# VH-VL binders against q9umr5: the designs that were tried, part 359

Target 1, 268 residues: q9umr5
Amino acid sequence: SYKPVIVVHGLFDSSYSFRHLLEYINETHPGTVVTVLDLFDGRESLRPLWEQVQGFREAVVPIMAKAPQGVHLICYSQGGLVCRALLSVMDDHNVDSFISLSSPQMGQYGDTDYLKWLFPTSMRSNLYRICYSPWGQEFSICNYWHDPHHDDLYLNASSFLALINGERDHPNATVWRKNFLRVGHLVLIGGPDDGVITPWQSSFFGFYDANETVLEMEEQLVYLRDSFGLKTLLARGAIVRCPMAGISHTAWHSNRTLYETCIEPWLS
Key: E = the ipSAE of ESMFold2; O = the ipSAE of OpenDDE; V2 = 0.75 times the mean of E and O plus 0.25 times the DockQ between their complexes.

## First folded at step 16 (VH-VL)

Design gm8 (framework fv_mavrilimumab; at its last read DockQ between E and O 0.94; V2 from the best seeds 0.90)
Fold by OpenDDE, last read:
Structure gm8 (fold): chain C 268 residues (1-268), chain A 123 residues (1-123), chain B 111 residues (1-111)
Amino acid sequence: as target 1 above (268 residues)
Amino acid sequence: QVQLVQSGAEVKKPGASVKVSCKVSGYTFTEYSIHWVRQAPGKGLEWMGGFDPEDGEPVYAQRFQGRVTMTEDTSTDTAYMELSSLRSEDTAVYYCATVSYDWETGRYSFDYWGQGTMVTVSS
Amino acid sequence: QSVLTQPPSVSGAPGQRVTISCTGSSSNIGAGFQVNWYQQLPGTAPKLLIYGNSNRPSGVPDRFSGSKSGTSASLAITGLQAEDEADYYCQSYDISLSGWVFGGGTKLTVL
């Protein structure tokens, strides 16, 4: 039998948005118990990410308990960060494959449609003024806003990303690393034509330096310091990178080719 | 509010086709996706198909695949549902309905309904 | 034979509380898809009553409430009134059918 699959959505998503993904899984892996967690939909997806982590944790715990053989996580966009945090705080999770589907794992720094909607008159270069304020951090988007030109503000004000990355010291860093390393495989999916995740390499733990040059995962301090286990995971062959071109952000969960190439192999 | 006005009752012979119209007022097709639901006399609601609210593509229930065609005329704000190869069991009231996305809850629902069109298929 | 199972009928006296169940499966409600509820008064078109499991559109009294748990959903009506006599349908999305699905409907009689 197939392991259960748990799907965590992104910003402003609906469970309906993942109908094709679930249909693909049902077709190719009959009998698989697949669940899109129906939490923090729509506007509620703007809630602080730690609040979301707690809510999703409550939802996945009973699912994991009923699946001693393990489960797979498919986490889309913002959901990928939620899932990473989830796996960091859970000392007893049994996740076999963590599939990060076009997630800003190293943060977001771009003028996207979502940002324009929330901040129509603001450019990415000025968002640090909002996002790194106490009230800004009450919004999920700001929880993973990563301004490469204001690293000091990021490190000190980011209440979510900087913590799960181990970029800011905190008492749970060692334990979170240990918990995250329980994952069997980390499958990173994303691509250059995403149009939302900025830079798109963030889905692979790449990100801008101070000159907005994109550095890859192996060049990141979090990797070099192995602050949350990336270096360790890579060393044991647990990281899978699956880049794909020609896919827009809202199509990652509804593309059959992408599913067959990057997702399906890890659901067995 | 949104109003959906459907065409009048139809009487058809088996094997014929019927095309029901649904005129939308108050909103445009860019704001709502039209779906069709039928109800046989004394029976429940049955989804036939509609335009997917996320990608705008027509999607039909498997039962009606190859026999139903749904179209929209943006110039007249009118949606159409054509059902061919009519059978006696196709006798029903046919409803058009608008499907919309609620950004607050992230949910889809059939918000507004037409008054229904009775289609009778008899020899 | 509906994908979503409802009791064919329920009844209650004015002022009472009644509940209508909607039982799905792992391919719809259990898969995490939302549940909507519709009210159909005699001789009229259906009307959206509850959307997204528990939300009420404008104009729907707060005595109507919806909930979802596991593979099932429930519509509760408190302070039952004569005007509530109608057919009620639950709705969700089903991946096995790749489409929206309705329950079989429940006829509510106010005694």
Scores: ipSAE 0.932, ipTM 0.956, lowest interface PAE 0.4, mean pLDDT 95
Fold by ESMFold2, last read:
Structure gm8 (fold): chain C 268 residues (1-268), chain A 123 residues (1-123), chain B 111 residues (1-111)
Amino acid sequence: as target 1 above (268 residues)
Amino acid sequence: QVQLVQSGAEVKKPGASVKVSCKVSGYTFTEYSIHWVRQAPGKGLEWMGGFDPEDGEPVYAQRFQGRVTMTEDTSTDTAYMELSSLRSEDTAVYYCATVSYDWETGRYSFDYWGQGTMVTVSS
Amino acid sequence: QSVLTQPPSVSGAPGQRVTISCTGSSSNIGAGFQVNWYQQLPGTAPKLLIYGNSNRPSGVPDRFSGSKSGTSASLAITGLQAEDEADYYCQSYDISLSGWVFGGGTKLTVL
């Protein structure tokens, strides 16, 4: 029988948005129990990511308890950061595949419609003034905002991303790394035509240097220092990179070719 | 205010087709999609299909696949549902409804309904 | 019959509280899909009453409330009034049918 699948949505999503993905799983792996977590929907998806992590943790515990052989996570956009934090803070998680669908794993440095709505007078070049304040850190998108031109402000102010990346010292770093490393596979999915994740290589743990040149995962300090286990996972052969062109940000969970190529093989 | 006005009652023979119209006012066309729901006498509500609110493609309930066609005329804000090969079991009130997304809650709903169109299929 | 199961009828006296259950499965409510509720007065079109499990549209009194847990949902009506006598339908999305589904309906009688 197939392991249960837990889906964690992104910013301003609906469970309905994942209907095609769930249908693909039902067609190819009949009998699989799939749950899209129905929490922090709409405006609530802007709440601080640590609050969301706590709420999603409470929802996944009973699902994991009923599945001692393990579960899979499919985590979309902002949801991929929630899932990575879950894997770090849960001493008892039993996740086999963590599938990250176009998630800003190294942060976001791009103007989006949601940012324009929240901060209509801001551009990416000056948003650091808002996001790297205590008030700004009360919004989820600021929790993973990563301005490559103000990296010292990022490192000091980030209440979420700098911590789960191990970019700032904290007392739980060793335990979080140990917990994260219990995952069986890390499947990274994204592509150049996404249109929202900026740089799109953030979905593969790539990011800008100070000149806005994209450094790949293996060039990142968090990888080189193995701050939360990426180097260890890669050495185990546990990281799968599955880039695909031609897919916009809202289409990752409704493309059958993407599902068959990048997702289905990891839903054992 | 938002209104959905449907075409009038129809009486049809078995094997015929019926086309029901639904004119929408007070809504912009890009803010909603039209879905169709029917209700046989003394029975419950049955979803027939509509335009998917996220991708705009028509989707039909499996039971009606091959017999139903749903179209829209954006120049007149009018949706149409055509049901072919009518049977006596197709006697029902046919409703159109708007499906819209509420970004505040992250939810979809069938928020406005037409008055219904009675279609009677009898020999 | 219906993939969402509702009791055929429920009754209560004026001022009382009643609940209407909606029981689904792992292919709909249990998969995380939302539950909406509709009220249908005799001879009229359905009216949206609750959407997204618990949200009330403008104009719906706060004595109507909804909840969802596991594979089931519930509509609660407090302070019953004669005007509440109607049919009530739950609705969700089902992945096996690839479509929206309604419960069989519950006739509420105000005694």
Scores: ipSAE 0.846, ipTM 0.919, lowest interface PAE 0.8, mean pLDDT 93
ESMFold2, look of step 16: ipSAE 0.833; ipTM 0.915
ESMFold2 (binder alone), look of step 16: mean pLDDT 89; pTM 0.926
OpenDDE, look of step 16: ipSAE 0.922; ipTM 0.952
ESMFold2, fold request of step 17: ipSAE 0.837, 0.837, 0.832; ipTM 0.914, 0.914, 0.914
ESMFold2 (binder alone), fold request of step 17: mean pLDDT 90, 89, 90; pTM 0.930, 0.929, 0.927
OpenDDE, fold request of step 17: ipSAE 0.932, 0.929, 0.932; ipTM 0.956, 0.955, 0.956
ESMFold2, last read: ipSAE 0.840, 0.836; ipTM 0.915, 0.914
ESMFold2 (binder alone), last read: mean pLDDT 90, 90, 89; pTM 0.928, 0.932, 0.926
OpenDDE, last read: ipSAE 0.930, 0.930; ipTM 0.956, 0.956

Design gm9 (framework fv_mavrilimumab; at its last look DockQ between E and O 0.93; V2 from the best seeds 0.89)
Fold by OpenDDE, look of step 16:
Structure gm9 (fold): chain C 268 residues (1-268), chain A 123 residues (1-123), chain B 111 residues (1-111)
Amino acid sequence: as target 1 above (268 residues)
Amino acid sequence: QVQLVQSGAEVKKPGASVKVSCKVSGYTFTDYSIHWVRQAPGKGLEWMGGFDPEDGEPVYAQRFQGRVTMTEDTSTDTAYMELSSLRSEDTAVYYCATVSYDWETGRYSFDYWGQGTMVTVSS
Amino acid sequence: QSVLTQPPSVSGAPGQRVTISCTGSSSNIGAGFQVNWYQQLPGTAPKLLIYGNSNRPSGVPDRFSGSKSGTSASLAITGLQAEDEADYYCQSYDISLSGWVFGGGTKLTVL
């Protein structure tokens, strides 16, 4: 039998948005129990990510308990960060494949469609001032805002991304790293035509330096220091990178070719 | 207020085709997706198909694939459902409905319905 | 024979509480898809009553409530009134059918 698949959605998503993905799984892996977690939908997806992590944890624990052989996680967009944090705080998770589907794993920076919708233009130009305030950190988007020009503010004010990355020292860093390393495979999916994740390489733990030059995962301090286990995972062959062009952000979960190439191989 | 006004009752013979119209008013046609649901006399609701609210493509229920065609005329804010190779079992009231997405709750729903069109198929 | 199973009928006296169940499976409600409820008065088109498991559209009294758990959903009507006599349908999305699905409907009689 196939291991259960748990789907965690992104910002403002509906379970309906994942209908095609579930249909693909049902077709290619019949009998698979697939569940889109119906939590923090719509406006509630703006809640602090740690709150979301707790909610999703409560939802996945029973599923994992019923699946002693393990489960697969498919986590889309913002959901990918939620899942990474989830796997970091859970010392008893049994995740075989963690599929990060177009997730800003190394953070978000720049003027995107999501920002245009949520913030006026005047606010976007000074978003670091908002996001790196206690008030700003009450919004999920700010929890993974990563301004390369204000690294000091990011490191000191980011209450989520900087912590799960181990970029700021905290008492749980070692344990979180240990927990995250329990994952069988980390499958990173994304592409240059995403249009929302900025830079798109963030889905592969690439990100801007101070000059807004995109550096790859192996050049990041979090990798070099193995602060949360990326270097270790890569060394053991547990990281899979699956880039694909021609896919917009809202289509990652609804593209058959993408599914067959990047997702399906890891659902066995 | 949003209103859906459908065409009048139809009487058809087996093997014929019927085309039902649904005129939408009260909002821009592009903001909603039109779906069709039928109900045989004394029976329940049956989804036939509609335009996907996310990608705008027509999607038909498997049972009707090959016999049903759904189209839209944006210039007149009118949606059409054509059903061919009619059978006596196709006798039903056919409804058009709007499907909308609520960003606050993250939910899709069939929020507005036409008055229905009775289609009778008899020899 | 509907993908979503409802009781054919329920009844209650004015002022009472009634509940209508909607039983799905792992291919629809259990897969995480939301449940909507519709009210159809005699001789009229259906009307959206509950959307997204538990949300009420504008104009729907708070005596109507919806819930979802596991592979099932439920519609509760408190303070039953004569005008509540109607057919009620649950709705969700089913991945095995690749489409929206309705329950078989429940006829509510107010005694």
Scores: ipSAE 0.924, ipTM 0.952, lowest interface PAE 0.4, mean pLDDT 95
Fold by ESMFold2, look of step 16:
Structure gm9 (fold): chain C 268 residues (1-268), chain A 123 residues (1-123), chain B 111 residues (1-111)
Amino acid sequence: as target 1 above (268 residues)
Amino acid sequence: QVQLVQSGAEVKKPGASVKVSCKVSGYTFTDYSIHWVRQAPGKGLEWMGGFDPEDGEPVYAQRFQGRVTMTEDTSTDTAYMELSSLRSEDTAVYYCATVSYDWETGRYSFDYWGQGTMVTVSS
Amino acid sequence: QSVLTQPPSVSGAPGQRVTISCTGSSSNIGAGFQVNWYQQLPGTAPKLLIYGNSNRPSGVPDRFSGSKSGTSASLAITGLQAEDEADYYCQSYDISLSGWVFGGGTKLTVL
């Protein structure tokens, strides 16, 4: 029988948005138990990411306990960061495939409609003044804001991304790396026409240097230092990169070709 | 303030078709989709279909696929449901309802309902 | 057969608490889809009572509350009043049917 699948949604999402993905799984893998975690919906998705990680952790524990053979995670957008933190903080997770669906894994440096709504007088060039404050870090979007022009502020102020990336010293960094490395596969999905994730290569652990030139995963300091296990996973052949053009940010979980190409092979 | 007004009761013979209209007023520029729900006498509610609130495409419940067509005329704010090949078990009250998304909660709901249209299928 | 199972009837005296259950499956409530509740007074259209498991629209008294756990949901009514006598329906989305589904309905009688 197939391993259970746990779905973690993104910013301002609902479980309904994943109906097509769940239908594809039901058609191709009948009998698979799939759960979209019905937590932190709507405005609650703006709560601090560590708070969300704790809530999602409580929800996944019973599901994992009932499936000793393992589970799969499909984690969309902001949800991919929640899932990566889950895999770091859980001492004994049993995740086989971690499928990161257009997630800003190295951070976000781009204006979005959510940021414009939340901070209407700000643009990406000055959002660091808000996001790298204690008040700004109470919002999930700011927890993964990564301004390449203010790295010293990012490293000092980030309460989430700099910690889970091992970019700032943390006493649990070694344990978090050990826990994350227990994942069987890391499947990275994203593409140039996403329109929200900026740079879109953040979904593949790429990011801007100070000149806004994209450095790919293997050029990142966190990869070179293997700070949370990316180099180790790549060397094991456990990282799968599945880029696809022509898909907008809200369409990743409703595109059948994307599902068949990038997701289905990993739902054993 | 929001009001959904449906067309009047219909009496039909088996094998005929019926087309029910639903005019929406007072909905002040919040996006909504129209869905249709029927209720046989003394029975429960049954979802028939509607326009998907995320992509705007019509979606029909499996048991009505091939017999139902749902359309909208945005110039008159009127939705239509046409059910063909009527049978006696299609005797029911047919409701239209608005489906809308609440960004605050991240939830969908059938928030406003029409008064219902009784369709009787009898020989 | 309704995909969501409700008791056919419940009853209670004025001032009491009653609950109405809604039992689904892994293809609907258990997959993480929301539960809505509707009240239908005799001779009228359904009215939204609870949406998204526990949210009350404006104008709905706070003695109505909803919750969801596992594959099931519950509507609770405290301080039962005569005007609460109605039919109550739960609703969710089902991936096997690719559509919205309603429970079979529960007739609430106020004794």
Scores: ipSAE 0.826, ipTM 0.913, lowest interface PAE 1.0, mean pLDDT 92
ESMFold2 (binder alone), look of step 16: mean pLDDT 89; pTM 0.927

Design pm1 (framework fv_nofazinlimab; at its last look DockQ between E and O 0.84; V2 from the best seeds 0.87)
Fold by ESMFold2, look of step 16:
Parts: structure tokens; sequence; C-alpha cells
Structure pm1 (fold): chain C 268 residues (1-268), chain A 122 residues (1-122), chain B 112 residues (1-112)
């Protein structure tokens, strides 16, 4: 039978947002146990990401224990960062497919329509000033804010993203890399019409250089140094890139074609 | 000149709630931490929590067990602190404060409100 | 929580003489960015607190140069090189490295 599927939502989100995804899974993989984790909903999604990682860890442990042959993760937006941290910190995870659904894996740098109602004035050039402080780092957006014009501040002040990317030295780097590399497949999903993830290539581990030119995953230092295992995974054939145009940020989990093309094949 | 003006003193019964306002003028409001601290009579300062209004979400000191709610209204440049299930030990002066930016980055507590006395009595 | 311990709690001083206030934290206040988020505040009688020193040793604008801050790690000091009558009040240290951010219990400075 099919491995259980665990769904982790994103910023300002809740379990109800995934009703269409649940329908698609039920149609194509009947009998699959799907759990949409109902944690850190709405405004609670702004809590520090390490607090969210701890809460989600507690929720996934019993599910993984009941499925010794493995589970799949479908992790949306900010939830993809939570899931990647889980894969690093859990010595005992048994994740086969990690499906990263439009997640800011290399960070976020942009005033976008999704964030404009959160940011009524364009703030991207100034947000680093509070984000790279202890006051800002207590909020999830600042945990993955990546200002390419203040990379020194990012590298030293980030309490989350710079650590899970292996961009700053820390004593757990070797163990986290080993744990992450136990994943069976990394499925990267995103596209140019997302409208929120900025640059959208962050969903594929691409990001801006200091001139705001997007460098692809293979041009990133974290890939070249293999700091958390991307080069190793690619060499194993374990990385799947599934870009799709024409999908807005809130529509990734409600598009049938996207599901059939990018998600369905990985729900063994 | 940034100024923080708080609402007036309040007398409350145990078990009720109080909501203190803090109106900012003379500068931007949204991208600073707006903090709330209190000072019981003859005692020191205690940090309740803070909000960064652009995130529209606050961070709370767990000591208050979810009794404190901090909000902001960006359109009026006003922050609010509500403390529920009041006890006599909540009698204190409640202060709001805002940070500032300088060449070294963000610095907290540059501007302080005048304080709001909240008295909880039976 | 990080506990901030001030000493002395009461500091009677003679006008024109130096004063020194100690603040110790229960753990290092050095943040990952290399900064130490240690602050000093003055509260004059009947007034709101006022920030004097930010990040250990940086004096705020309008604060007299007789005030100085020093220290590192867990051990910090506020010094007044020559106490004046207007310095009467309560002085607090505060850490901003680990949430919840916490204050010392205060040091009341009085003129003898």
Amino acid sequence: as target 1 above (268 residues)
Amino acid sequence: QVQLVQSGAEVKKPGSSVKVSCKASGGTFSDYAISWVRQAPGQGLEYLGYIIPIFDTARYNEKFKGRVTITADKSTSTAYMELSSLRSEDTAVYYCARGSYDSTGYEPFDYWGQGTMVTVSS
Amino acid sequence: DVVMTQSPLSLPVTLGQPASISCRSSQSLVYSDGNTYLYWFQQRPGQSPRRLIYKVSNRDSGVPDRFSGSGSGTDFTLKISRVEAEDVGVYYCMQGTKWPFTFGQGTKLEIK
C-alpha cells in the first residue's frame, strides 16, 4: 500500500487550504493515510521557525513510528523550510519523498503581492535593519529573510536559514548533513508566476547575487561546497526539478495538472 | 520628534481586563519594535512583550500565560496592550517604548511613553 | 530566562566622586553577529526610564560623557566618573540577546 503523506502548511495558512490536494491524493492513491498538520495556523505561523520545527517534530514522530517503511512530506512555502530543518535535526526520520512546494529554500528578498498586505509600503531595502537583530529574529519571516546587499549581516545574524543551509559554521553541520542525506528524493516545485517567492528560483535553491542577478543552484556556494548535501543528492539522481508557469502562490495545492505532473509520481 | 502618548490611569477589579493605548507621532511606526514593560510600585522593570507592526504579530513573555495581548493599528499609529484575568499583583505602571535605527542597526527603547497606572483592587 | 543581577542595589555617593554599577548575566550575551545586546537605562524620580548606553559601551545622544559602559560576555559595568546631583535615580541593565529579554533589578543611586 501507499506510504503515509504528511502535509506542512506555510505562512498565514491552515489545514483547510489543502482540501483539493487531499481530493487528488484520494483519487489517485486510494487508501493513503494523509495527515495535514494543524499547527501554527494563521498568525501563529510567524512564531520563530525553530519553535515551529520543534512542534512539527513532536507531531510527526508518532506518524513515522507507525510507518517503518517510510513516509512522504509535502511542504508548502515557509513549510518547506520547516521540513528541511526536520530532515536535518531528526536522526530517526524515515522520509522517502520530500516534496517542496514553492518554498523559499535560499531565502526571500522582495515586496510581493502576498506580502504587500503585510507590508503596505515597500520595505525590502530596509527590512534587514530589524530582521538582523534579536528582535526581528523572533519572527519567522526574518528567519529566512536574505538581503543580498547585506550578506555579511545575513550570514552572522540569521538564526535559522544560514544554519540549515550550512552558510555559517556550527557544531552540528556534519550531523545535519548526514541526516538530510537519508531522504530518498527531493522534489522541487515552483515557477515564475508565483508572485510571492522572490526570487522565484529560491524554490530551486537559486538566489540573487549582490547585483540581484539570479544564480542557479549549481552556481551557489552551498551547492559547490556541498554544505548540506545538494551536490551529493544531485549526483545520486535524487533531486527532481518540476517548474511550472502560470500558477500563483496560493494555487499550487489546488492545480490538478501540477499535482499529476510534479507530485503524483512521488507518492509511492 | 517622536512622541509616545499613553491612555490614562485605570482602576480595575480582579478578574477583569484592561487595555492600554500608546499613540506614536513624529515618525514612522510600522518597522520598529513597540515594546510593553511594567513596573510594580517600588519594584523594577518587567518586559511583557512587543509587536513589530508590519508583521501585525506580537511576541509575548510566557510568564503571563497568554493573559497579555499586544496589537497595533498602523492607520492611527497606535499600539495596544490588553491584560486579562487581572490580579492584585498586576497593579503597576505600564510603559510602551519604541526603538530606533542608527549606523550599528536596530536599537530598542529609544522613546518611552509617560506610563499608565493600572490599579487592581477588590 | 537569562537572569540579570545588579550590584549594589543601593549606592549612596558623594557629589563629585565616581560611581560604579555592576551587572552580571546568567549566560553569555554575545549574539551570533558578534554584538552584545546589553543596555543601560536611567529612571529619575517620577519619570519614565531613559536609555543611556546601548550595546555595552555606546553612549546615546545627549548623555553626558561622564557616563561610560564596559564589559563583555557576562560581566558589565556602568561608570559615572564624577557624580552630579541630576544623576539621582534608579539604573537598570537589560539584555536583548535571548527572548524573553530581561532587566536587572535596579540600582538606586542617592547623594549622601
Scores: ipSAE 0.842, ipTM 0.925, lowest interface PAE 0.8, mean pLDDT 92
Fold by OpenDDE, look of step 16:
Structure pm1 (fold): chain C 268 residues (1-268), chain A 122 residues (1-122), chain B 112 residues (1-112)
Amino acid sequence: as target 1 above (268 residues)
Amino acid sequence: QVQLVQSGAEVKKPGSSVKVSCKASGGTFSDYAISWVRQAPGQGLEYLGYIIPIFDTARYNEKFKGRVTITADKSTSTAYMELSSLRSEDTAVYYCARGSYDSTGYEPFDYWGQGTMVTVSS
Amino acid sequence: DVVMTQSPLSLPVTLGQPASISCRSSQSLVYSDGNTYLYWFQQRPGQSPRRLIYKVSNRDSGVPDRFSGSGSGTDFTLKISRVEAEDVGVYYCMQGTKWPFTFGQGTKLEIK
């Protein structure tokens, strides 16, 4: 039988968004038990990511317990960060494939159409002011806001991304790295036509430098320092990069070609 | 000069709801946290929650168990605090407050409204 | 929740004399950025509260220099070097480090 699949949604999202994905999985892998976690839907997805991590943890623990052979995680957008954190804090997870579906793994710094109402251009440049404060960090968006022009503030004030990245020293860094490395495969999915994840390379652990030049994963300090295990995972062949063009952010979970090419191979 | 002007005093029956408004003037609205604090007669200050209008989402003190709803209308630069299932213990002056930015970052509670007295009585 | 404990709760003071209010938190108020988000507020009779001090020791504009804040970690102090009649009111400390943000009980300053 196929390993269970757990799906975690993104910002302002719900389980309903994954109806097509469920159909694809059912068609290609009949008998697969797929659980789309219906937690922190809609505006509740703006709650602090650590709170979300706890909630999702409570939901996945029973599922993992019933699946001794392991499970697969499909985590979309913001959900990808939640899942990465989940795998970092769980010392006993049994995740075979962690599929990061267009997730801002290295953070967000953009004003795309999807988020334009939330982050107008003028606000994008100044969002660090509120986000890198206790008041701002109570919202998920701020938890992975990564302003390349204010890196010091990010490193010091980010209560989530900087920590799970191991960019800021903390007492759990070693343990979190160990836990995360339990994953069988890390499947990174994203693409240049996403239109939301900014830069889109964030889905592959790429990100802006201080001049807003995009650097790839291997140029990032988190990789070079192997702060949470990326270098180790890559070395053992556990990282899969699946870029795809022509897919908008809201279509990653509903594109058949994308599913067959980037997701299906890892659901065995 | 930034000013916060709140709606007038309210008298409510137990079980009803009250909605207090806080209109901000003299500056931008969307990127500042609007906090709501109440003070029962002769008592201290209690933090209800706050909203950052650009996020259109509020953070609530769980003590109120979902009875508080904080919203913001960016078009009118007005924040609202609604308290439902009113009890006599909810009798208090309700304050809105706004933060500001300085060279060191965001600082809350730089400006205060004049307060709104809400009386809950049978 | 972080509990903020003020002492004393009542503070009778003679005009011209100094005053000191203590505020203790149940846990450290140092945030990840190294700042300590401890605030002091003054509420005069019949008025809205006003912020006096932010981040432990920074005095707001318009606040007389006779007011000063100090402390670190879990212990904080507001001092008034020479109490004036206009200083009558209730003073509150507040922590903004951990949600939910919480106030102290308040200290009522009165003139003897």
Scores: ipSAE 0.928, ipTM 0.968, lowest interface PAE 0.5, mean pLDDT 95
ESMFold2 (binder alone), look of step 16: mean pLDDT 91; pTM 0.935

